VHH binders against Fibroin light chain (FIBL). Designs and how they scored, part 21

Target 1, 244 residues: Fibroin light chain (FIBL), of Bombyx mori (Silk moth) (p21828)
Amino acid sequence: SVTINQYSDNEIPRDIDDGKASSVISRAWDYVDDTDKSIAILNVQEILKDMASQGDYASQASAVAQTAGIIAHLSAGIPGDACAAANVINSYTDGVRSGNFAGFRQSLGPFFGHVGQNLNLINQLVINPGQLRYSVGPALGCAGGGRIYDFEAAWDAILASSDSSFLNEEYCIVKRLYNSRNSQSNNIAAYITAHLLPPVAQVFHQSAGSITDLLRGVGNGNDATGLVANAQRYIAQAASQVHV
Below, E stands for the ipSAE of ESMFold2; O stands for the ipSAE of OpenDDE; V2 stands for 0.75 times the mean of E and O plus 0.25 times the DockQ between their complexes.

## First folded at step 12 (VHH; framework vhh_nb_b201)

Design r1 (from k6 with S109Y; at its last look DockQ between E and O 0.01; V2 from the best seeds 0.00; counts 0 for: pae E 4.0 > 2, placed apart)
Fold by ESMFold2, look of step 12:
Structure r1 (fold): chain B 244 residues (1-244), chain A 124 residues (1-124)
Amino acid sequence: as target 1 above (244 residues)
Amino acid sequence: QVQLQESGGGLVQAGGSLRLSCAASGFTFSSNTMGWYRQAPGKEREFVATIYSGGSTYYADSVKGRFTISRDNAKNTVYLQMNSLKPEDTAVYYCAKWPNSQEEYYTSYAFDIWGQGTQVTVSS
C-alpha cells in the first residue's frame, strides 16, 4: 500500500479553470515546434486535451501535469536521458513486487528534482527560445538510457488505481511510444508512465493549480520565472507528504 | 560521508570467473539502488548492471546471462558475479549509488557517487 499525508489548509490545491483547462493546455502546446510533434505525440496531446475538458478536478489536474512535463521534455535542444523516470518506475514496481517501498521513497527526490529543473525549460520558451536549442537535459546513466523498465507492471498499477476510460486509451498510445525506435518517444513514454504512478500522480494532483498558473503565464507569452518557482515549491511540498 | 570501495578485480583467463564486491557506508544502503559500471581503455564509462532495493535487477545486453548482480543488506555490500569472461570485459569496474536527494526549492538531483574502481583484465 501507499500512504499520502493529509494536505494542509495552507497548501490546498488551487481551483483549476472549470472546463477551460483544455484552453490553457492548447495555448501551451502552441509553443512546441510542430517538427517536434510526431503522430504519436499528437495522439497524446489529443487525449490530454480530452481529459482537460472533463468537469472533474482529477482529470484536469492529470492533463495539466502531464502537459507541462511533456512540453518541458520537448523544449530542450539536446534531451537528457529518461533515467529519473525509469528509476522511479522500477523502484515503484520493485516495491509492489517485494512489499518494500523504501527504494521508491528514495527515488522521489531525484525524480521531482528532475521535474523541477525541467519546469525552468518551459519558461525559457518565452524568454530565451534561441538558446534552448543548445541546452542539455539531465542525464543519470542507467539501463538503456531509461528505456528499460517494467512498463506492464507499472501500467497494471496505474489502471488498478482508477476506473477512468482515458487511462485505458492512454495506455495504448503510451505503449506505442514505449515500443518506438525514437528516443524522444521513449523518453516521453517513461515520463508519462512515471507521472501516472499512483503516489506520483497524487503529488501532481495537489500541485496542479500552480502548474496551471505556469502554463497560463507561458501561454500568454509572459515571463513566468515566479510561476516556475511557485510550481517547484508546491511540488516539493506535495512530494514531502508521500509515505509508502 | 558516502563511501564505496570496490574489490575483487584481477587478471583472469578467458572463460574464467571473478566476483567483485563493493562495500558501502555513509547512507541507508538497504533503501538504495546500486549499480555497476565499467570503463574500457579509450572508451567512455558504460552501464553494466543495476539492483533495486527490493531485489529487481537489470543488465546491459552485452553481459546478460553471464553476469549477476546481488546485494547483502546486512553487510552493506553489492556483488557482481562475472562468469564466462571475455577479453572485451577488460575494464575498470565501478560501483555506483543512485542519487536520492531533493534538497531545496530550486532543486536538482544529485549525480551518481562512484567508488575508486577495480581493474579486471581478461587475457586470451
Scores: ipSAE 0.268, ipTM 0.635, lowest interface PAE 4.0, mean pLDDT 80
Fold by OpenDDE, look of step 12:
Structure r1 (fold): chain B 244 residues (1-244), chain A 124 residues (1-124)
Amino acid sequence: as target 1 above (244 residues)
Amino acid sequence: QVQLQESGGGLVQAGGSLRLSCAASGFTFSSNTMGWYRQAPGKEREFVATIYSGGSTYYADSVKGRFTISRDNAKNTVYLQMNSLKPEDTAVYYCAKWPNSQEEYYTSYAFDIWGQGTQVTVSS
């Protein structure tokens, strides 16, 4: 009754790897204070850089979305929470168990709203790099923050849905973040986990073109404000059309 | 006034090709994402293809490898090259424009302007 849609890198058209995507991701991470980077965060950073260096748009889109979210949490500004992410995860796992994904669909709005906001940070690399150091993370407010979701069930679904080697690597690192006593790390774990849920990943796959345009724009040193807006709109649209 | 005008539809045999055009006016075309949708008789309108302002594209699985969306910013026109047409491709094809305004992220974004549509009929 419940079908998990699997995807592979081969399902997404390949593009020429001109290094722009990976460069943008690398540049973004350079603005994160090294003192705020745990070993786990450093590992995630490397994974996402590698992911961004792939020749397919889906990998690049996933990498930049995760990066943007993580940077938002690690910035020297006001930290956000992972309530939206946790809600997406829990409602998804409930959907998997019950066959009813109505709650999951409702949870996507706030989450992808945050995702959209985070994409602005990527554009800041061009228009105001200093803002990356003082960004404000998204916050909804909830009791448990980034610890109030079914971690194992979520990742069971994630690992079953893709043949990407990056997911296995991310699992180990995200688990470390999840089990950390640091709430910021927990929030990042939740955020990454939410991004990788099969139907959420599908949204990024569908939105890969718009996100790649953003990456190319920023990579070329151009103000990509318009491209961010386009990506935001398309992500929202794709989110409304999620298949579960 | 924002306007979209589709053209190029018609009757074609299975395996044939058509090229649809959508002439846009009343907005900055080059900065907008454009798309194609279609609606078959008795069915809901469905997504076909999107071309982003930067030129990247996305296709529905049902048309991937057969249809190509492109744009000419100098002509304010978006195109849909349809090859290897099938009877199931029969529908009214609509050109669409993304909204320019920033709306709430919690809402479902949709194309805000649609053309009148152009009929595509593929005979078996």
Scores: ipSAE 0.207, ipTM 0.598, lowest interface PAE 2.0, mean pLDDT 85
ESMFold2 (binder alone), look of step 12: mean pLDDT 80; pTM 0.809

Design r2 (from k6 with Q102P S109Y A110G; at its last look DockQ between E and O 0.01; V2 from the best seeds 0.00; counts 0 for: pae E 11.5 > 2, placed apart)
Fold by OpenDDE, look of step 12:
Structure r2 (fold): chain B 244 residues (1-244), chain A 124 residues (1-124)
Amino acid sequence: as target 1 above (244 residues)
Amino acid sequence: QVQLQESGGGLVQAGGSLRLSCAASGFTFSSNTMGWYRQAPGKEREFVATIYSGGSTYYADSVKGRFTISRDNAKNTVYLQMNSLKPEDTAVYYCAKWPNSPEEYYTSYGFDIWGQGTQVTVSS
């Protein structure tokens, strides 16, 4: 098995937070209908705001990636599934058990493709939030709709990879989402879990520069379409270079 | 042993202010989300405010703009500054600790440990 360790918040170099990253995340969440926010979702929202307010780019990148994935589900006009996320999770846990990560590497393409699309929502939420009402969630049509995955094994790996307090809180909340009878909540749980897998998290960390550029662009009120495209390219590249 | 002890309650006239404190012990305070709830006689316990481990806050609509939750990690204390108090704010106010596990999250309105409460009475 392969273990990818993450550094704690205190071990990551921090820059001066100009507030733009956290502002963009907050603004994104403001466009999600409050009636669609469970207590668990509200808690996730605040955790991610806190994460975005950190002075390091890795935290900001993680926060915006999670946010983008969540709002894609909450703001979708037509609900989708979380098959891509579930496949990433299951193939990873299988890799951990078997030592063979070939399936995991193959699962990264569809997942990060969707992640890239979600980043566009960050731009749209700020520039043209009305369009979110007509969005369509992703759908791969897998068994269980993406809600059948090895939840506990995944989070064992996630929690073992970092001592961040954010992960402990997210575990409790995501567990609630996972056990919910609400399909959107289940999908969100899958996506959050997938985003936090050690090698997946590493992809976001490696792409942090481009993602934070996107945040700054959006924060400045600029059309960040080009920055989204750039982030998508970097994410795809990083995903192709995952070491497991 | 985890302990929460509220203080600062009392009688105040409408429009007045109070500051509640909750002293915490028996756990790593700085890594825990804390909250305030209240319960009036004959009513269900209701959410008032939450402050997350990272410092973000969330408020009930009924207290938004009037109440402020804060924390001092060095003192293991969470505070509730209550301004522009109204008679309908009269209740026992409880301090609460975020759960350490998903199982505990499903109980006690999302928190696992509660203090004994402090009485706040707002007269007209």
Scores: ipSAE 0.011, ipTM 0.256, lowest interface PAE 8.6, mean pLDDT 84
Fold by ESMFold2, look of step 12:
Structure r2 (fold): chain B 244 residues (1-244), chain A 124 residues (1-124)
Amino acid sequence: as target 1 above (244 residues)
Amino acid sequence: QVQLQESGGGLVQAGGSLRLSCAASGFTFSSNTMGWYRQAPGKEREFVATIYSGGSTYYADSVKGRFTISRDNAKNTVYLQMNSLKPEDTAVYYCAKWPNSPEEYYTSYGFDIWGQGTQVTVSS
């Protein structure tokens, strides 16, 4: 259900950042101390850098968007819950089974609203890092804090949508995050899984340029307030166009 | 320190009702989201119900319309009213809260804080 070449009539999409997506990701990750990353998160970081080094737009867009989401979840001192992610995952997999995606369409607003709020956390790494460590992320109070969702059905759909060897390797690593006893790891697993659902991935495909700009600003140590607002706008626009 | 104590479990015939209680202490109860989970023998933990600090509620599909979560902030207590019970509802029921401060996160290693559980057994 993913549309190819939606950016312009018959124009082939180019590299997001003229081949610099991997360096943008690497510099953004420098704001997250390695001692704050689990082994599984470090493995995801490496997969995303490799994906960002590929020549195709879809791989680069996926790597950039996932990196932004993961860094956002790592930025709060105590992660909030993953309820918006779990809801979109369960609504999507239910839609695949039943053929009725009305619940999935309703889940997108809260999910992308959550994504947009978390982009503000990325900028806080630069402008208020000391205060951010003591923040508690937003919590909707659902499904075990968002840890309970149909992980295997979601990944069946993700893997069916692509032949990427990166996705197969990512599945194994994200499953480790999903099964972790750590709530932050569980949140990241839910976010990555939700992010890679085919219609959701299309939103990030369409907004990846603005997310790249944000990560570049943060990675360079710049106040990225305007870049956050721009990324939020493009995500909202793309989310309004989702079809399944 | 945070303490959660479940009570109200027991043996009930199918179609019957039970009300579980969870007494909470050691944190600002009225500002915390609370939930109920259950675990049957040999099965993984599953979500039952959640109540936000603001009073909004969410339920697993398997219990919607039969179970009601509520809270009494004056008594620091969360309740689970279980009606129309079925044998498949047989499990140990756990009350839980999410860690929501840096100190609480560190001391819990990022896990939810759980009670000791109360057994619910529903006979055919």
Scores: ipSAE 0.006, ipTM 0.189, lowest interface PAE 11.5, mean pLDDT 77
ESMFold2 (binder alone), look of step 12: mean pLDDT 79; pTM 0.793

Design r3 (from k6 with T50V Q102E S109Y; at its last look DockQ between E and O 0.02; V2 from the best seeds 0.00; counts 0 for: pae E 10.7 > 2, unsure alone 62.4 < 65, grease 24.3 > 24.2, placed apart)
Fold by OpenDDE, look of step 12:
Order: sequence, then C-alpha cells, then structure tokens
Structure r3 (fold): chain B 244 residues (1-244), chain A 124 residues (1-124)
Amino acid sequence: as target 1 above (244 residues)
Amino acid sequence: QVQLQESGGGLVQAGGSLRLSCAASGFTFSSNTMGWYRQAPGKEREFVAVIYSGGSTYYADSVKGRFTISRDNAKNTVYLQMNSLKPEDTAVYYCAKWPNSEEEYYTSYAFDIWGQGTQVTVSS
C-alpha cells in the first residue's frame, strides 16, 4: 500500500500487481543461501519483496535493481567490490557541495555497467542458477575497497527526496550494513545507497519500462537475454542524460 | 535520417590490432550515447562497448583491457580500437545509437543498428 515517491508517480503508469515482479524477486532471493544472510540482509530482502509487490513500475524497478546488486555480491563465485558504487556516492556528494558534477557524471558509466551485469544475473538466476557459482562479481578496484564513502551526506539527500517508509526503513538497515565489519555487507550498503541517490533513482525511473519488461519476461519463464540487453540500453541512455 | 557507417574491419592475425570507425549523421551526436556490438557466426549479437555522451565508457568483460571505445564529437565519429585480437573476436561489428530519452513502458526495441556493420576476421 506504500508507494515509493521519490519522484512524481504520475510520470510512471500504474500497473496491476500481477505477481510476476514480486515472484521474480522472491525467486531470486531463494537462490541465496539463508545461512549466509545477516539479519540486516534478511530485512532488506523483505523490504525489497514488499517493494516489488507494489503496483507501480518505479517501485518494481527499484526493487529489482537493488536485488540484483545485492545478489551479485551474495551469490558471485568470485566476489567483487563496491568501488563503482562508492565512486558514484562520493562524486555525487562532492558535486552537491562544490556544484561541480563532472566527476559524478564520469562515475555513472562503470556503475550502470555493473547494474546491467546485475540484471543479467537476475535472468541467469531464474533460467540457469547453476551458473551463479561461476559468476564474477563487479569490480573496479579502489582504495579502501569501495567501503569509504560519505554515508550520511548521501542518505541526507536520499531521505530529502522522499518520505517513503521504505527509504526510512532501508536507511536503518543499510546503516547497519555500512557499520558492519563484514566487507560483503559494506559493499551491499554501498550499492543500495548508490541506487537510491536521487539522480541515480531517476535513471531507474526513466528505465522502469524496460526493467519491468525484463521482470515480466523472466516471470513468464522465458529467456530474457534480449530484454536484458534492452534494459541495459535504456539505462545507459538515461544515465547519459542525467540531470544534476 | 539517422545513419551509421562502420569502417576499418578486415583480416588480421591473432595478437594484431584494428581500429574501427563509425561515422554518424542525422542526429545530435554529442548528446547521444554510442556503442559497439558484434555478432559472430551462429551467435547472437552481443554488447562490446559503450561510450556515454559525457565520455564515460564501459566494456564487456570479454574485451576489457583490449578494446578502447572513444569518440570525436567534432567528426561525429565513434571509434573502437581493438588490440590483442583473438580468433573469438571474429564477428561483424555494428555501431549502435541508444534510443532517444523517451519513457517507454512497454518496450521491445531491437538494437538500434543503422549501419551495415564491418567484418572483423581474426585468424589463428
């Protein structure tokens, strides 16, 4: 019943919850071993499932994007890092402070590249979960392993953009992940934070149609490789036209 | 009319290099994200590299560290520098333009490829 309203929901057509989006998200999480999940991760899982069950494309797109990023870290055969996410966050907060968003714009490529890969992972999880063991997590390499970013400034911006109960709840959980001594948790916190930054969220908003098409394709049990590629294109285009 | 014209393909030995060019027309080049795709015989078309309007780049894992995408906005041209070529890089390479920033909520766009592609053959 709660809608994520970071942006005007009038810009994205409302959809009927046919269960496909939420089903895909749930199925994706089912491939992650619960024994490896912290309480915080479990809470995030539930939040995102609830988010995916919403009847609007924006919520569904956000839920799947976050889910894909988290699963990329939890399920990858070779772990990645959160450098791309950290760079997006830091460059954004620097942009807010300085008025110069050149660095932020430059950081979007690698980040959304990873997002694209993560969406492909969602497809693979449903179609061929056996491949998950041999997957490679996203990695750029950076000082601090991508764990060093301006957490509070980022979330100030995020929470200022919406009064959604989902965001408030995610803040508490992500803060726990951020403060954790577990590197995987830190990485997940970074990716969630990056995904929720207002200009980044806008990219997903603009790409919501293609992302939900992907969800429907996967939900129908079809190979959604083509839909992944389509989503990647829309994301890339939206990212290239980000307004800050 | 949007047009893309690829060039620079050819036959090269493994370990060799090629530089592909894509001349673009019919749209505002500098404000558009451009990319390269390729299609090997019997395989589906796959992503190779993208360069954002802002200049950021991203590569497929299979070509990362070997290929470099770049653009010259003054020439309305996007390039793909291919180094350390492998036989598995053999494919028709296509230049692509990302669709306009219009929100489509039910989209099944095929790859926006307006060029005929250029053949790249890497011999072992």
Scores: ipSAE 0.006, ipTM 0.273, lowest interface PAE 9.8, mean pLDDT 83
Fold by ESMFold2, look of step 12:
Structure r3 (fold): chain B 244 residues (1-244), chain A 124 residues (1-124)
Amino acid sequence: as target 1 above (244 residues)
Amino acid sequence: QVQLQESGGGLVQAGGSLRLSCAASGFTFSSNTMGWYRQAPGKEREFVAVIYSGGSTYYADSVKGRFTISRDNAKNTVYLQMNSLKPEDTAVYYCAKWPNSEEEYYTSYAFDIWGQGTQVTVSS
């Protein structure tokens, strides 16, 4: 059988699919033109690759989920917003302050629906690349496009939940995205922050295998429609088990 | 079925105050993000204020310090207290509900669910 992978003859073997999460992430990032990546986004790409290669399973799961979402945000012709992310962040931090997480639990549906639509966009990189420039990312149209949330309270909770040095480095990088004047950078900051909220990270811990399978299929140039549906199903199942 | 009904609009002199109310039904009000938007003649609809389910609030720059959004979960009502009104605040004001369930998100992609609107007119 002829391999459908498309690698440069001059490419170093570290970009080859070696079965590790880091190679899957690296190949997925190849779909994003380097001119679309700010310095801060390149730094995020680097830390996510390190988490996928050197981190524990939870760090690897987180890196895979964040990569899928970031690539989707960067690939849409008309960017979506981060309103579902901002809502889940503020609902969570309100819950931490009040002890009442009902609002947070209700915010999870819209957030994971948004994540699921981003997975559809990733598949489109392979099956409809010429049409992706006209695609529209998911948008809810809220205040500030999702830029308005308690960033520091969220990251206090994230950093308190883990002793990972990767998260400390990621905080500094994501804070630069949060403070950027660029709306797409702000959206990525909100998305990453929402993904790392401890109960949300648990969902991705449980569903990371299906997201990895999707990224691998896309990286190999395959129509991954079935893998998208499978990842969406695992995310929904894991989200139904969230307890805070 | 979601229903939003605004009230409290009217004619007021510049520098005056009004309080808008939005009665909500057909959903779990206490778990939903609610907002106010407005549309002036010849303008696009614009964001005014939002209150998240946990009570956090945010405002457009044009209304900060003059307007206050609040909610009463026992009455399923969101309010907009508008002080120091200016002629530029003249608009139809709409109450909005943010989609909160996965089903609503997949089926609508709507930015917000809207009420009928209430007219606010600020005379010089």
Scores: ipSAE 0.006, ipTM 0.284, lowest interface PAE 10.7, mean pLDDT 78
ESMFold2 (binder alone), look of step 12: mean pLDDT 79; pTM 0.800

Design r4 (from k6 with S108D S109L I113Y; at its last look DockQ between E and O 0.47; V2 from the best seeds 0.00; counts 0 for: pae E 10.8 > 2)
Fold by OpenDDE, look of step 14:
Structure r4 (fold): chain B 244 residues (1-244), chain A 124 residues (1-124)
Amino acid sequence: as target 1 above (244 residues)
Amino acid sequence: QVQLQESGGGLVQAGGSLRLSCAASGFTFSSNTMGWYRQAPGKEREFVATIYSGGSTYYADSVKGRFTISRDNAKNTVYLQMNSLKPEDTAVYYCAKWPNSQEEYYTDLAFDYWGQGTQVTVSS
């Protein structure tokens, strides 16, 4: 068990750390047992740490957001699903092809609702570090559990949006996740892909600060209920500003 | 068991207002993100609004500035205040729940539970 400190939104102290995003996400990842991670997930973890170590905010924001998303999904149980992620991906690629993003806009609500909800699970992970190992989250409700989407088209758009070498590396690992026979791995691939869609990435860029605070709180073993709420606010606000 | 029950629908003239309610039970309401969807005849179910567990809200572009989603955790109820209604708002409105830490399964719309819906009809 972990000692949990409870604070209000205004009382949660920032831990004295090195001020690096990479340190923050590293501590967050420590709540996920390595034995519960596939090799691909471990590679993603390291890529994100490296990404977070970059000097530009965009890289840091992306790394932090992805970390939160992945950990949140893992916290939901095995294997979970990625229905909302698949929908936002497919609708985006359809939008790119057709020029009509109406479907994509419709998919944002469900996706970010799910993202916001899952942040609560990160906090629960602090309370019960064994949650990931024993949690059950079956894939239900959509075709393929959210593992059926236009992967290559999505990543063409993603890679076209940035010249970051980390995205190329991440593409290779995420593709392995996508093609794996492990449903949870497939779901993680969908989540990562969704996070990196240009309009979605912008939302997380704008909310990265609050997500960082949340992960910091989690890393410190604090009850992060207030931080979850704060992150939800920023995500909602940023999501409402998406224009495509 | 999880239950969602919508109410408050009806017939209203264009420009009018309605307030929908969704009574929830069978789960920890205060820790769950809730939402509203709607489905018009011959159309796919579409997103209307979301209210997060922390109270933040998100709206479809088509209803921004006209609809307001809110919640009362003491009553386990989520609301949808609909103002300046238009004929195109005519649909069955559904209350929806996001999965919590206890149960994680999704529809293609990322909700795990839905109500029976309440009919909203806006006349010209």
Scores: ipSAE 0.023, ipTM 0.329, lowest interface PAE 6.0, mean pLDDT 84
Fold by ESMFold2, look of step 12:
Structure r4 (fold): chain B 244 residues (1-244), chain A 124 residues (1-124)
Amino acid sequence: as target 1 above (244 residues)
Amino acid sequence: QVQLQESGGGLVQAGGSLRLSCAASGFTFSSNTMGWYRQAPGKEREFVATIYSGGSTYYADSVKGRFTISRDNAKNTVYLQMNSLKPEDTAVYYCAKWPNSQEEYYTDLAFDYWGQGTQVTVSS
């Protein structure tokens, strides 16, 4: 097995992949055929490439994490639902209004369970590329299939927590996905929104190095099974430290 | 067809221990994230623990330090070791499979995403 470098829990991160996160996600996106990408998804892809080319760790981490999540959803040929994401969104916004985040803490298990499983789907692009078109997506079952959540309250919190001009552009595009008649687009909107909620974004901020290693392995055409396990470990550790 | 069968529940005094098992079949167990949930009467199912395909684990706050999830890929089995049991742990415990598009591609329908459950009752 290959030893990979990891960021220390007590260090201030300097950079992802020596400033080359944009090239890493560009190669990963090449494994998803353009016929699987709507105009809105192509616009998100371009925003994420631009974010990954910024000099700050936070922009790079966000771009890497969102790219991994979107690719996993596009790799599933049959859309699942977004109930785990919707539950996180609704329990978070309820917590902001009430001051009680116990429900939000409970919603993280199912959501990060899906995140960790999505990493296996990304590896399938390399080891079973022809099979993904007929794969089923994640499904938990709930009212509305994950479309029923407070989209605007969530984005109010996201935009209030960040000074990033990229998030303002992304909001407009994600709102188109949210309002689409296409269930895959709706699911992607829910997962992007959940990824960007401030306490969830901190999990990905801390895990971004391991996710970058995974995307690099996949982008180079390598079987990334060991990198999946490593990314799952960092996500589980970071999720256990969520501050709410 | 996906099948999940829980066992190991029962009646136990507060402070005691139980080990739950979940036998899995009909999918590629070793590449799948597995978990445990529980449901008390009149309440919604709540998350207990996750074990990823890579072996890492994640726990609900209410069970951290008392419960341990583990897996045996050779036996296609997930375990939940429950120590220092409290009356509030009384519930039906369900083994769960996270969706895995690789495995579900070869299955027309996922018939059993959850097991039937096993009752755990903790007396004071």
Scores: ipSAE 0.389, ipTM 0.731, lowest interface PAE 3.6, mean pLDDT 80
ESMFold2 (binder alone), look of step 12: mean pLDDT 80; pTM 0.814
OpenDDE, look of step 12: ipSAE 0.020; ipTM 0.371
ESMFold2, look of step 14: ipSAE 0.006; ipTM 0.344
ESMFold2 (binder alone), look of step 14: mean pLDDT 81; pTM 0.818

